# Ledger of designs, part 85: VH-VL binders against NAD kinase (nadK)

Target 1, 268 residues: NAD kinase (nadK), of Syntrophomonas wolfei subsp. wolfei (q0aze0)
Amino acid sequence: MKIILVNNRFKENTEKKAQEIAGQLSALNVEVIIDNGLDEPYAGTVDFIMVLGGDGTMLRAARRYGQRAIPVLGVNMGTVGFLSNIEINELAEYLPLILREEYSLEARMMLEVAVFQQQSLLTRVFCLNELLLRSNSPRMLSFALEISGQKLEPYRGDGLIVSTTTGSTAYSLSAGGPIADPQLDAFIVTPVASHIINKRPLVVSPEREISLHLLEEREAIIGIDGQIKMDFGAENRVLIKRAPHPLLMVNLKAKPFFTSIDRSLQRQ

## First folded at step 18 (VH-VL)

Design TT1 (from NN1 with heavy chain G56S)
Fold by ESMFold2, fold request of step 20:
Structure TT1 (fold): chain C 268 residues (1-268), chain A 122 residues (1-122), chain B 112 residues (1-112)
Amino acid sequence: as target 1 above (268 residues)
Amino acid sequence: QVQLVQSGAEVKKPGSSVKVSCKASGGTFRSYAIHWVRQAPGQGLEWMGGIIPILSRADYNQRFKGRVTITADESTSTAYMELSSLRSEDTAVYYCARGHTWKTSHGYFDYWGQGTLVTVSS
Amino acid sequence: DIVMTQTPLSLSVTPGQPASISCRSSQSLLRDIGLNYLHWYLQKPGQSPQLLIYFGSDRASGVPDRFSGSGSGTDFTLKISRVEAEDVGVYYCMQALQTPLTFGQGTKLEIK
């Protein structure tokens, strides 16, 4: 059996704990790959991913591994977020179930984001929470939104968020979007400081394709999960689709979404 | 309280197709592979394939690839097995079973459907 | 494909006497984490198969303790310490290490 341990290298307690857990797993003849974010993602086949940390560490794991159909377990190392399932002090208790594959899965929709320069693909990335288009100057943006070829009235404002339901409790919420049940597949399209009063958040079928481009030259950026930043200008276009595979989140311990909202929002 | 209920017995002519349903109740349909196993009269058990509903991905026994299609409808918690170009040796009881795990390997089958007799005759 | 071979293919047992069924695989079913991906099922006359033993030796819920599984790697044994009338049926081993999943030929148990 081979497991990836994903941790946050900027927190010393998580690095030491990752080594301790790797030792425990190795004693059970489990091969362990530690991913602290410094190296390229592990490319070989693995059975399971264990994320040691908060929602930010899970977002990185999802971007790196979410399209590979590998179960991912969130293990909380401190304050509870939206994406952890068990506490670190419970890991030994649940380890036999992990080895025997006696757990259930939740699917979480991911976005596939393709950025073009004119007609040429510049990059393709995946994300769990959201894509943000925003101005990178004091001037507002003028941009076009198309949903499956249907052109909406032009937008003017600071930008736009295209979120998954999982991302509904992240930046989209701060921008006025709804909280969505993460068991739903949907896009949530939330304007950021729109100059046009009647531009409201939209909830859109996951089967749609969403396209964005600027209508005039402005300095803009694309943000991915609040962790990746890319320049975006009038020569660029971004296409957003549901990713081919959902993130497969492991469920070992009951974590009711609705009764935990207040506690989890305090992390954000 | 996991229960698998299959569609009823069918009599088919050679060259036709049959589609057997397997409706799951109780538990989480999406998280567990659904397997199809057949048993010809007086014979042993033969795995035909299985589906991973959360990924909409099916794996097939090579012996049946090209003739069998396994699908799942998550909204109704129902798996389907369609066998085409039926021959008399396809006369068998067809079972669905739930594996304890999400993928088509490693699983033990802790829940079984009641079986569906498919008879292929002229 | 992993070939599973059961012996005997049929047996007749006087009630109250023990029974033993062997299952051999063409390659090891033991993973380095210590699990054997070998499962046993009983199919009673006119019924669907039911799980008896999983991972070589673990009894499924509700299975009487007169049933035990043992063995590792390529050689596995199902034992019934004291056969009862309700034990009549066909016993199958199944490997689940890799697809395609494969069953042994079955062992028919009858009361003498």
Scores: ipSAE 0.704, ipTM 0.868, lowest interface PAE 1.7, mean pLDDT 91
Fold by ESMFold2, look of step 18:
Structure TT1 (fold): chain C 268 residues (1-268), chain A 122 residues (1-122), chain B 112 residues (1-112)
Amino acid sequence: as target 1 above (268 residues)
Amino acid sequence: QVQLVQSGAEVKKPGSSVKVSCKASGGTFRSYAIHWVRQAPGQGLEWMGGIIPILSRADYNQRFKGRVTITADESTSTAYMELSSLRSEDTAVYYCARGHTWKTSHGYFDYWGQGTLVTVSS
Amino acid sequence: DIVMTQTPLSLSVTPGQPASISCRSSQSLLRDIGLNYLHWYLQKPGQSPQLLIYFGSDRASGVPDRFSGSGSGTDFTLKISRVEAEDVGVYYCMQALQTPLTFGQGTKLEIK
């Protein structure tokens, strides 16, 4: 059996705990690949991914491994978020179930983001929470949103968020978007500081294709999960679709989403 | 209490196709592979394939390649097995079963449907 | 494909006597984490198969303790310490290490 153990290299506690857990797993003849973000994603086959840390570490794991149809377990290291299932002090209790594959799965929709320069693909990335289009100057953006070939009236403002339902509790929420049940598949399209008062957040079928481009020359950026950024200009266009595979999140404990909203938001 | 209920018996002509349904209740449909196992009269059990509903991905026994299609409908918690180009040796009871895991390997079958007799005759 | 071979193919047993069924695989079913991907089922007359033993030795819920599984790697045994009338049926082993999943030929148990 082979497991990837994802941690945050910038926090000493998580690094030491990851090595301790790797030792426990190795004693059970589990091969452990530690991913602290420095190396390329492990390319070989694995049975399971264990994420040690908060939502940010899970976001990186999802971007690196989410399209590979591998179960991912979030293990909380202290700060409660939306994407962990068990606490670190419970891990020993649940290890036998993990090895026997005696757990259920919850699917979380991911975005496939393709950025073009003219007609040429520049990059393709997957994300769990959201894509942000945002001004990179004091000037507002003027941009076009197209949904499955249907052009909406132009947008003007600081930018736009295209979020999954999982991402509804992240930047989209701060920008005025709704909280969505993460078990639903949908895009949530949330304007950021829109100059046009009639632009409301939209909830869009996951079957749609979303396209964005600038209508005038401005400096902008594309942000992915609040962790990756890339320059975006008048020569660029971005296409957003539902990713081919959802993130497969492991359920070992029931986590009642609705009764936990306030506590989870306090800890983000 | 997981329960698997299959569609009723069918009589088919050679060369036609049959589609057997398997409706799951009392559990989480999406998390577990649904398998199809057949048993010809007086014979043993033969695995035909299975589906991973959460990924809409089916794996097939190579013996049936090209003749079997396994699908799942999450909205109705129902799996389907369609067998085409029927021959007389396809006369069998067809069972669905739920594996304890999400994938088509490693699973033990903790719940079984009641079976569907398919008779292929002219 | 992993070939599963059961012996004997038929048993006739006096009630209260023990019974033993062997299952051999063409390759090891033991994974490095210590699990054997071998499962046992009973098909009673006119019924669907039901799970008896999983991972070689673990008894399924509701299965009487007179049933036990043992063995590892390529050789596995199902034992019934005292055969009862309700134990009549066909016993199958199945490997689940890899697809295609494969069954043994079955062992028919009858009361003498």
Scores: ipSAE 0.743, ipTM 0.882, lowest interface PAE 1.4, mean pLDDT 91

Design TT2 (from NN1 with heavy chain T28Q)
Fold by ESMFold2, look of step 19:
Structure TT2 (fold): chain C 268 residues (1-268), chain A 122 residues (1-122), chain B 112 residues (1-112)
Amino acid sequence: as target 1 above (268 residues)
Amino acid sequence: QVQLVQSGAEVKKPGSSVKVSCKASGGQFRSYAIHWVRQAPGQGLEWMGGIIPILGRADYNQRFKGRVTITADESTSTAYMELSSLRSEDTAVYYCARGHTWKTSHGYFDYWGQGTLVTVSS
Amino acid sequence: DIVMTQTPLSLSVTPGQPASISCRSSQSLLRDIGLNYLHWYLQKPGQSPQLLIYFGSDRASGVPDRFSGSGSGTDFTLKISRVEAEDVGVYYCMQALQTPLTFGQGTKLEIK
């Protein structure tokens, strides 16, 4: 059996704990690949991914591995978020179930984001929470949103969020978007500080294609999961689709979403 | 609790196709592989294939050489097995079964459907 | 494909006496994490198969403790310490290490 153990290289305690857990797994004849974010993602086949840390570490794991159809377990290390399933002190208790593959899965929709310069593809990335288009100057943006070729009236404001339902509790929420059940597949399109009064958040079928481009020359940024940024200008266009594969989140312990909303948001 | 209910018995002509359904209830349909196992009269059990509903991916026993198609409909929690180009030796009881895990390997079958008799005769 | 061989193919047992069924695989079913991917089922007359033993030795829910599984690697045994009338049927071993999943030929247990 081979497992990737993902930790956050910026938190020394998580790195030490990752080494400790890797030793425990190796004693059970489990081959462990540690991914602390410094190296390229592991390209070989694995049976399972264990994420040590909070939602930010899970977001990186999802971007790196979410399209590979590998079960991913979130292990909380102190700060409760939306994407952990068990606590670190429970890991030994659940390890036999992990080895026996006696767990259920929850699918979480991801975004596929393609950024173009004119007609040339610059990059393709995946994300779990959201794409943010925002101004990188004091001036507002003027930009076009197309949904499956349907051109909406132009937007003016600080930017736009295109979120998954999982991302509905992240930046989209702060910008006025709805909380969505993460078991639903949908895009949530949320304006950021819009000057256009009738631009309300939209909930959009996951089968749609979403396109964004600027209508005026401005300094803008594309943000991915709040962790990756790319310059975005008048020469660029971004195309957003449902990613080919969902993130496969492991469920070992029941974590009722609706009864936990206030507690999880309070700690974000 | 967990229950698998299959479609009723069918009588088919040689050369036709049959599609058997397996409705799952009382469980998390998409988390567990659904397998198809057949048993000819007086014979043993033969694995035909299975589907991973969360991925929509099926794995097949090559013995059937492309005659079998396994699908799942998550909205109805129903798996289907279609066997084409039927022959008289395809007369059998066809079972669906739920594996304990998400993939088609490693699973033990903790829940079984009641079986569907398919009779192929002229 | 992994070939599963059961012996005997038929077994007649006096009520109250023990029974033993052997299952041999053409390759090891043991993964390095210590699990044997070998499972046992009983098909009673007129019924669907039911799980008896999984991972070579773990008893399924509701299965009486007179049933036990043992063995590792390529050789596995199902034992019934005291056969009862309700135990009649056909017993199958199945390997689940890799696809295609394969069953033994079956062992028919009858009461004398």
Scores: ipSAE 0.753, ipTM 0.888, lowest interface PAE 1.4, mean pLDDT 91
Fold by OpenDDE, look of step 19:
Structure TT2 (fold): chain C 268 residues (1-268), chain A 122 residues (1-122), chain B 112 residues (1-112)
Amino acid sequence: as target 1 above (268 residues)
Amino acid sequence: QVQLVQSGAEVKKPGSSVKVSCKASGGQFRSYAIHWVRQAPGQGLEWMGGIIPILGRADYNQRFKGRVTITADESTSTAYMELSSLRSEDTAVYYCARGHTWKTSHGYFDYWGQGTLVTVSS
Amino acid sequence: DIVMTQTPLSLSVTPGQPASISCRSSQSLLRDIGLNYLHWYLQKPGQSPQLLIYFGSDRASGVPDRFSGSGSGTDFTLKISRVEAEDVGVYYCMQALQTPLTFGQGTKLEIK
């Protein structure tokens, strides 16, 4: 059996724990690859991915490995979040179940984000939470939103978020988006500080495609899951689709979403 | 409690196709592989294939040479097994079973359907 | 394909006496993590198969303690310490190391 441990090299405690867990797993004849984000994603086949840390680490893991149809377990290390299933102190208890593959899975829709310059693809990224288009200046953006070929009225504001249902409890929530059931597949399109006060978030079918481009020469940025940043200008367009594969999140422990969401939000 | 309920008995002519359904209840349909196992009269058990519903991917016993198609409908928590080009030797009780894991390998079958008799006769 | 061979193919046992069924695999079913992907099923007359033992030695829920599984690698044994009338049926071993999953021929247990 081969397992990837994903941790955050900038958090010493997760690094230390990854080493410790690697030792424990090795003693059980499990091959371990530690991914702290420094190197390229491991290209070999693996049976299981364990994410040590918080939501940020999970988001990175999802981008790096989410398309490989490998179970991904979030192990919380004392942070507040929505993407961890067990606590670090519970890992020993659940390790036998992991080895025997006695766990349920939850499929979480991911975004496929393609950024173009003219007709040329600049980058393609899969992400778990959201794509953010925002102004890189104190000025509002003017941008066009198109959904499955339907052109909406031009948007004016600081930006726009296109989020998965998983991402509904992330930046989209802070921007006034709805909280979505993670068992539902959908896009959530949330305006960021629209000049139209009553501009409402949109819930969009995962079968649709979403495109964005600027309507004027302004400096903007694209943000992905709050971790990837790139410049976005008038010559660029972004196309957002449902990723072809969902993230397979491991459910070792029952974690009621709706009964826990208030508690989690209060802690933020 | 997890239950697998299969469709009723079928009588088919040689060369035709049969599609058997298996509806799961009481558990998380997407999280577990569904397998199909058949048993000819007075014979042992034969694994036909399995599907990983969460991925929509099926694995097959190559002995059936492409005659088997396994599908799953998540909206109804139902798995299907279609066997084409039926022969007399395909007369058997067909079982669906749930694997304890999401994979088609490594798992044991913790729950079984009641079986579906398929009779192939001219 | 991994070939599973059971012995005997049939046995008649007096109630209260022990029974033993052997299952051999053409390849080792032991994984590096120490798990044997060998499972045992019982099919009672007129019923669907039911899980008895999994991973070689673990009893399924509701299975009496008179049933036990042992072995590793290529040789496995199912034992019934005291056979009861309700134990009548056909026992199957199954390997789940790799696809295609394969069963033994089955062992028919009857009461004398």
Scores: ipSAE 0.799, ipTM 0.894, lowest interface PAE 0.8, mean pLDDT 94

Design TT3 (from NN1 with light chain D32E)
Fold by ESMFold2, look of step 19:
Structure TT3 (fold): chain C 268 residues (1-268), chain A 122 residues (1-122), chain B 112 residues (1-112)
Amino acid sequence: as target 1 above (268 residues)
Amino acid sequence: QVQLVQSGAEVKKPGSSVKVSCKASGGTFRSYAIHWVRQAPGQGLEWMGGIIPILGRADYNQRFKGRVTITADESTSTAYMELSSLRSEDTAVYYCARGHTWKTSHGYFDYWGQGTLVTVSS
Amino acid sequence: DIVMTQTPLSLSVTPGQPASISCRSSQSLLREIGLNYLHWYLQKPGQSPQLLIYFGSDRASGVPDRFSGSGSGTDFTLKISRVEAEDVGVYYCMQALQTPLTFGQGTKLEIK
């Protein structure tokens, strides 16, 4: 059995704890690959991914490994977020169930994001929470949104968020978007500081394709899960689709979404 | 709490096809592989294949690959097994069973349907 | 494919006496993490199969403690310490290490 252990090198105790857990797993004849974010993603096949940390570390794991259809367990090491399932002090209790594969899975929709310059694909990236288009200056953007070839009236404002339902409690929420049940597949399209009053958040079928491009020369940025930034200009466009595979989140412990919303938001 | 309820008995002619349903209740449908096992009269158990609903992927016993299609409908929590080009040797009870895990290997079958008798007779 | 062989194929037991069923696989069912992917089922007359033992030795919920499983790798044993009338039926072992999943031929247990 081979496990990727994902941690955040820059949080004080996470690297030491990752080594401790790797030792415990190795004693059980589990091969462990540690991904602390500095190296390229491990390219080989694995059976399971364990994420040590908060929602940010899970976002990186999802981006790196989410399209491989591998179970991913969130293990909280501090403040409880939306994406952790168990606490670090519970891990020893749950290890037998992990090895026996005695857990359930929850599917979480991901975005496939393709950024173009002219006709050339620059990059393709996957994300769990959201794509952000925003101004890189005090000036507003003027940009076009198309949904499955249907051109909406131009947007004017600071930017736009295209979120999954999982991402509905992240930046989309701060920008005025709705909280969505993560069991649903949908896009949530949330304007950021729109100067056009009737531009309300949209909930869009996951079968749609979403396209964005600038209508005038401006300095803009595409943000992915709040962790990757790319320059975006008038020569660029971005296409957003549902990713081929959902993130397969491991559920060892019941974590009711609706009764925990306020608690989780206070700790985010 | 978990229950698997299969569709009723079928009588079919050679060369036709049959589609057996397996409706799951009392649990999370998409997290667990659904397997199909058949038993000819007076004989043992034979695994036909299974489906991973969360991925929409089916794995088949190669003995049946050209004739068996296994699907799942998450909205109704129902798995289906369709067997085509029926022969008299396909007369059997067809069971669905739930594996304890999401994939088609490693699983023990902790819940079984009541079985569906398919009789192939001219 | 992994071939599963059960012995005996039939078993006639005086009530209250022990019974033992052997299951042998054509290759090891033990992963290096210490788990044997071997499961046992009982099919009572006229019923669907039901899980008895999983991972070679773990008793399924509601299964009486007179049932026990042992063995590792390629050789496994199901024991019934005191056979009761309700234990009649056909016992199957199944390997789940890899697809296709395969069953033993079955062992029919009857009361003398």
Scores: ipSAE 0.728, ipTM 0.873, lowest interface PAE 1.5, mean pLDDT 91
Fold by OpenDDE, look of step 19:
Structure TT3 (fold): chain C 268 residues (1-268), chain A 122 residues (1-122), chain B 112 residues (1-112)
Amino acid sequence: as target 1 above (268 residues)
Amino acid sequence: QVQLVQSGAEVKKPGSSVKVSCKASGGTFRSYAIHWVRQAPGQGLEWMGGIIPILGRADYNQRFKGRVTITADESTSTAYMELSSLRSEDTAVYYCARGHTWKTSHGYFDYWGQGTLVTVSS
Amino acid sequence: DIVMTQTPLSLSVTPGQPASISCRSSQSLLREIGLNYLHWYLQKPGQSPQLLIYFGSDRASGVPDRFSGSGSGTDFTLKISRVEAEDVGVYYCMQALQTPLTFGQGTKLEIK
């Protein structure tokens, strides 16, 4: 059995814990790869991914490994979030179940984000939470939103978020988007500070494609999961669709989403 | 309580196809592999294949040489097994079973369907 | 394919006496993590198979303690300390190390 431990190199406690867990797993004849984000994703085959940290670490893990159809377990290390399943102090208890592969899985839709310059692909990224288009100046953007070939009226505002249902409790929520059931596959399109006061978020079928481009020469950026940033101009367009594979999230411990969401939100 | 309920008995002619269904209830359909095992009269158990519903990926026993197709409908928590080009030797009770893991390997079968008799006769 | 061989193929046992069934695999079913991917099933007359022992030695829920599994690698044994009338049926071992999953021939247990 081979396991990847994903931690955050900028958080010393997660590194220390990763090393400790690696030792424990090695003692059980489990091969361990530690991924702190410094190097390229491990290219070899693995059986299980354990994410040590918070939601940010999970998002990175999802981008790096999410398309490989490998179970991903979030292990919380004292942070507030929505993507961890167990606490670090519970790991010892659940380790036998992991080794025996006795756990449930939950499929979480991911986004496929493609950024183009004219017809040339600049980058393609898979992400768990959202794509953000926002102004890089105090001025509003004018941009076009197209859904499955349907051109909406031009948007004016600070930006736009295209989120998964998983991402509904992230930045989309702060921007006024709805909270979505994580068991549902859908796009959530949430305006950011639209000049139209009551511009509504859209819930869009995962079978549709979403495209964005600027309607004027303005400086903008796109953000992915709050971790990837790139410049976005009038020559660029972004195409968003459902990723071909979902993230397989491990459910070792029952975690009622709706009964705990208020508690989690109050802590933020 | 987890239950697997299979479709009723089938009588088929040689060369035809049969599709057996297996509906799961009382658990999380997506989290477990569904397997198909058949048993000819008076014979042992033979693994035909399995599917990982959450991925829609199926693994097959190559002994069936492509005659078996296993599918799953998550919306109805139902797995299907279709066997084509039926032969007399395909006469058997066909069982669906749930693996304790999401994978088609490593797992044990903790729950079984009641079985579906498929009779192939001219 | 991994070949599973059971012995004996049939047993006739007096109630209250012990029974033993052997299962051998053509290759080791022991994984590095220390798990044997060998499982035992019982098929009672007219019924679907039911899980009896998993990972070589763990009893399934509801299985009486008179049933025990032992062995590692390529040699496994199912033991019944005191056979009862309800134990009549065909016992199968199954390897789940790799696909295709394969079963032993089955061992028919009858009461004398």
Scores: ipSAE 0.809, ipTM 0.899, lowest interface PAE 0.8, mean pLDDT 94

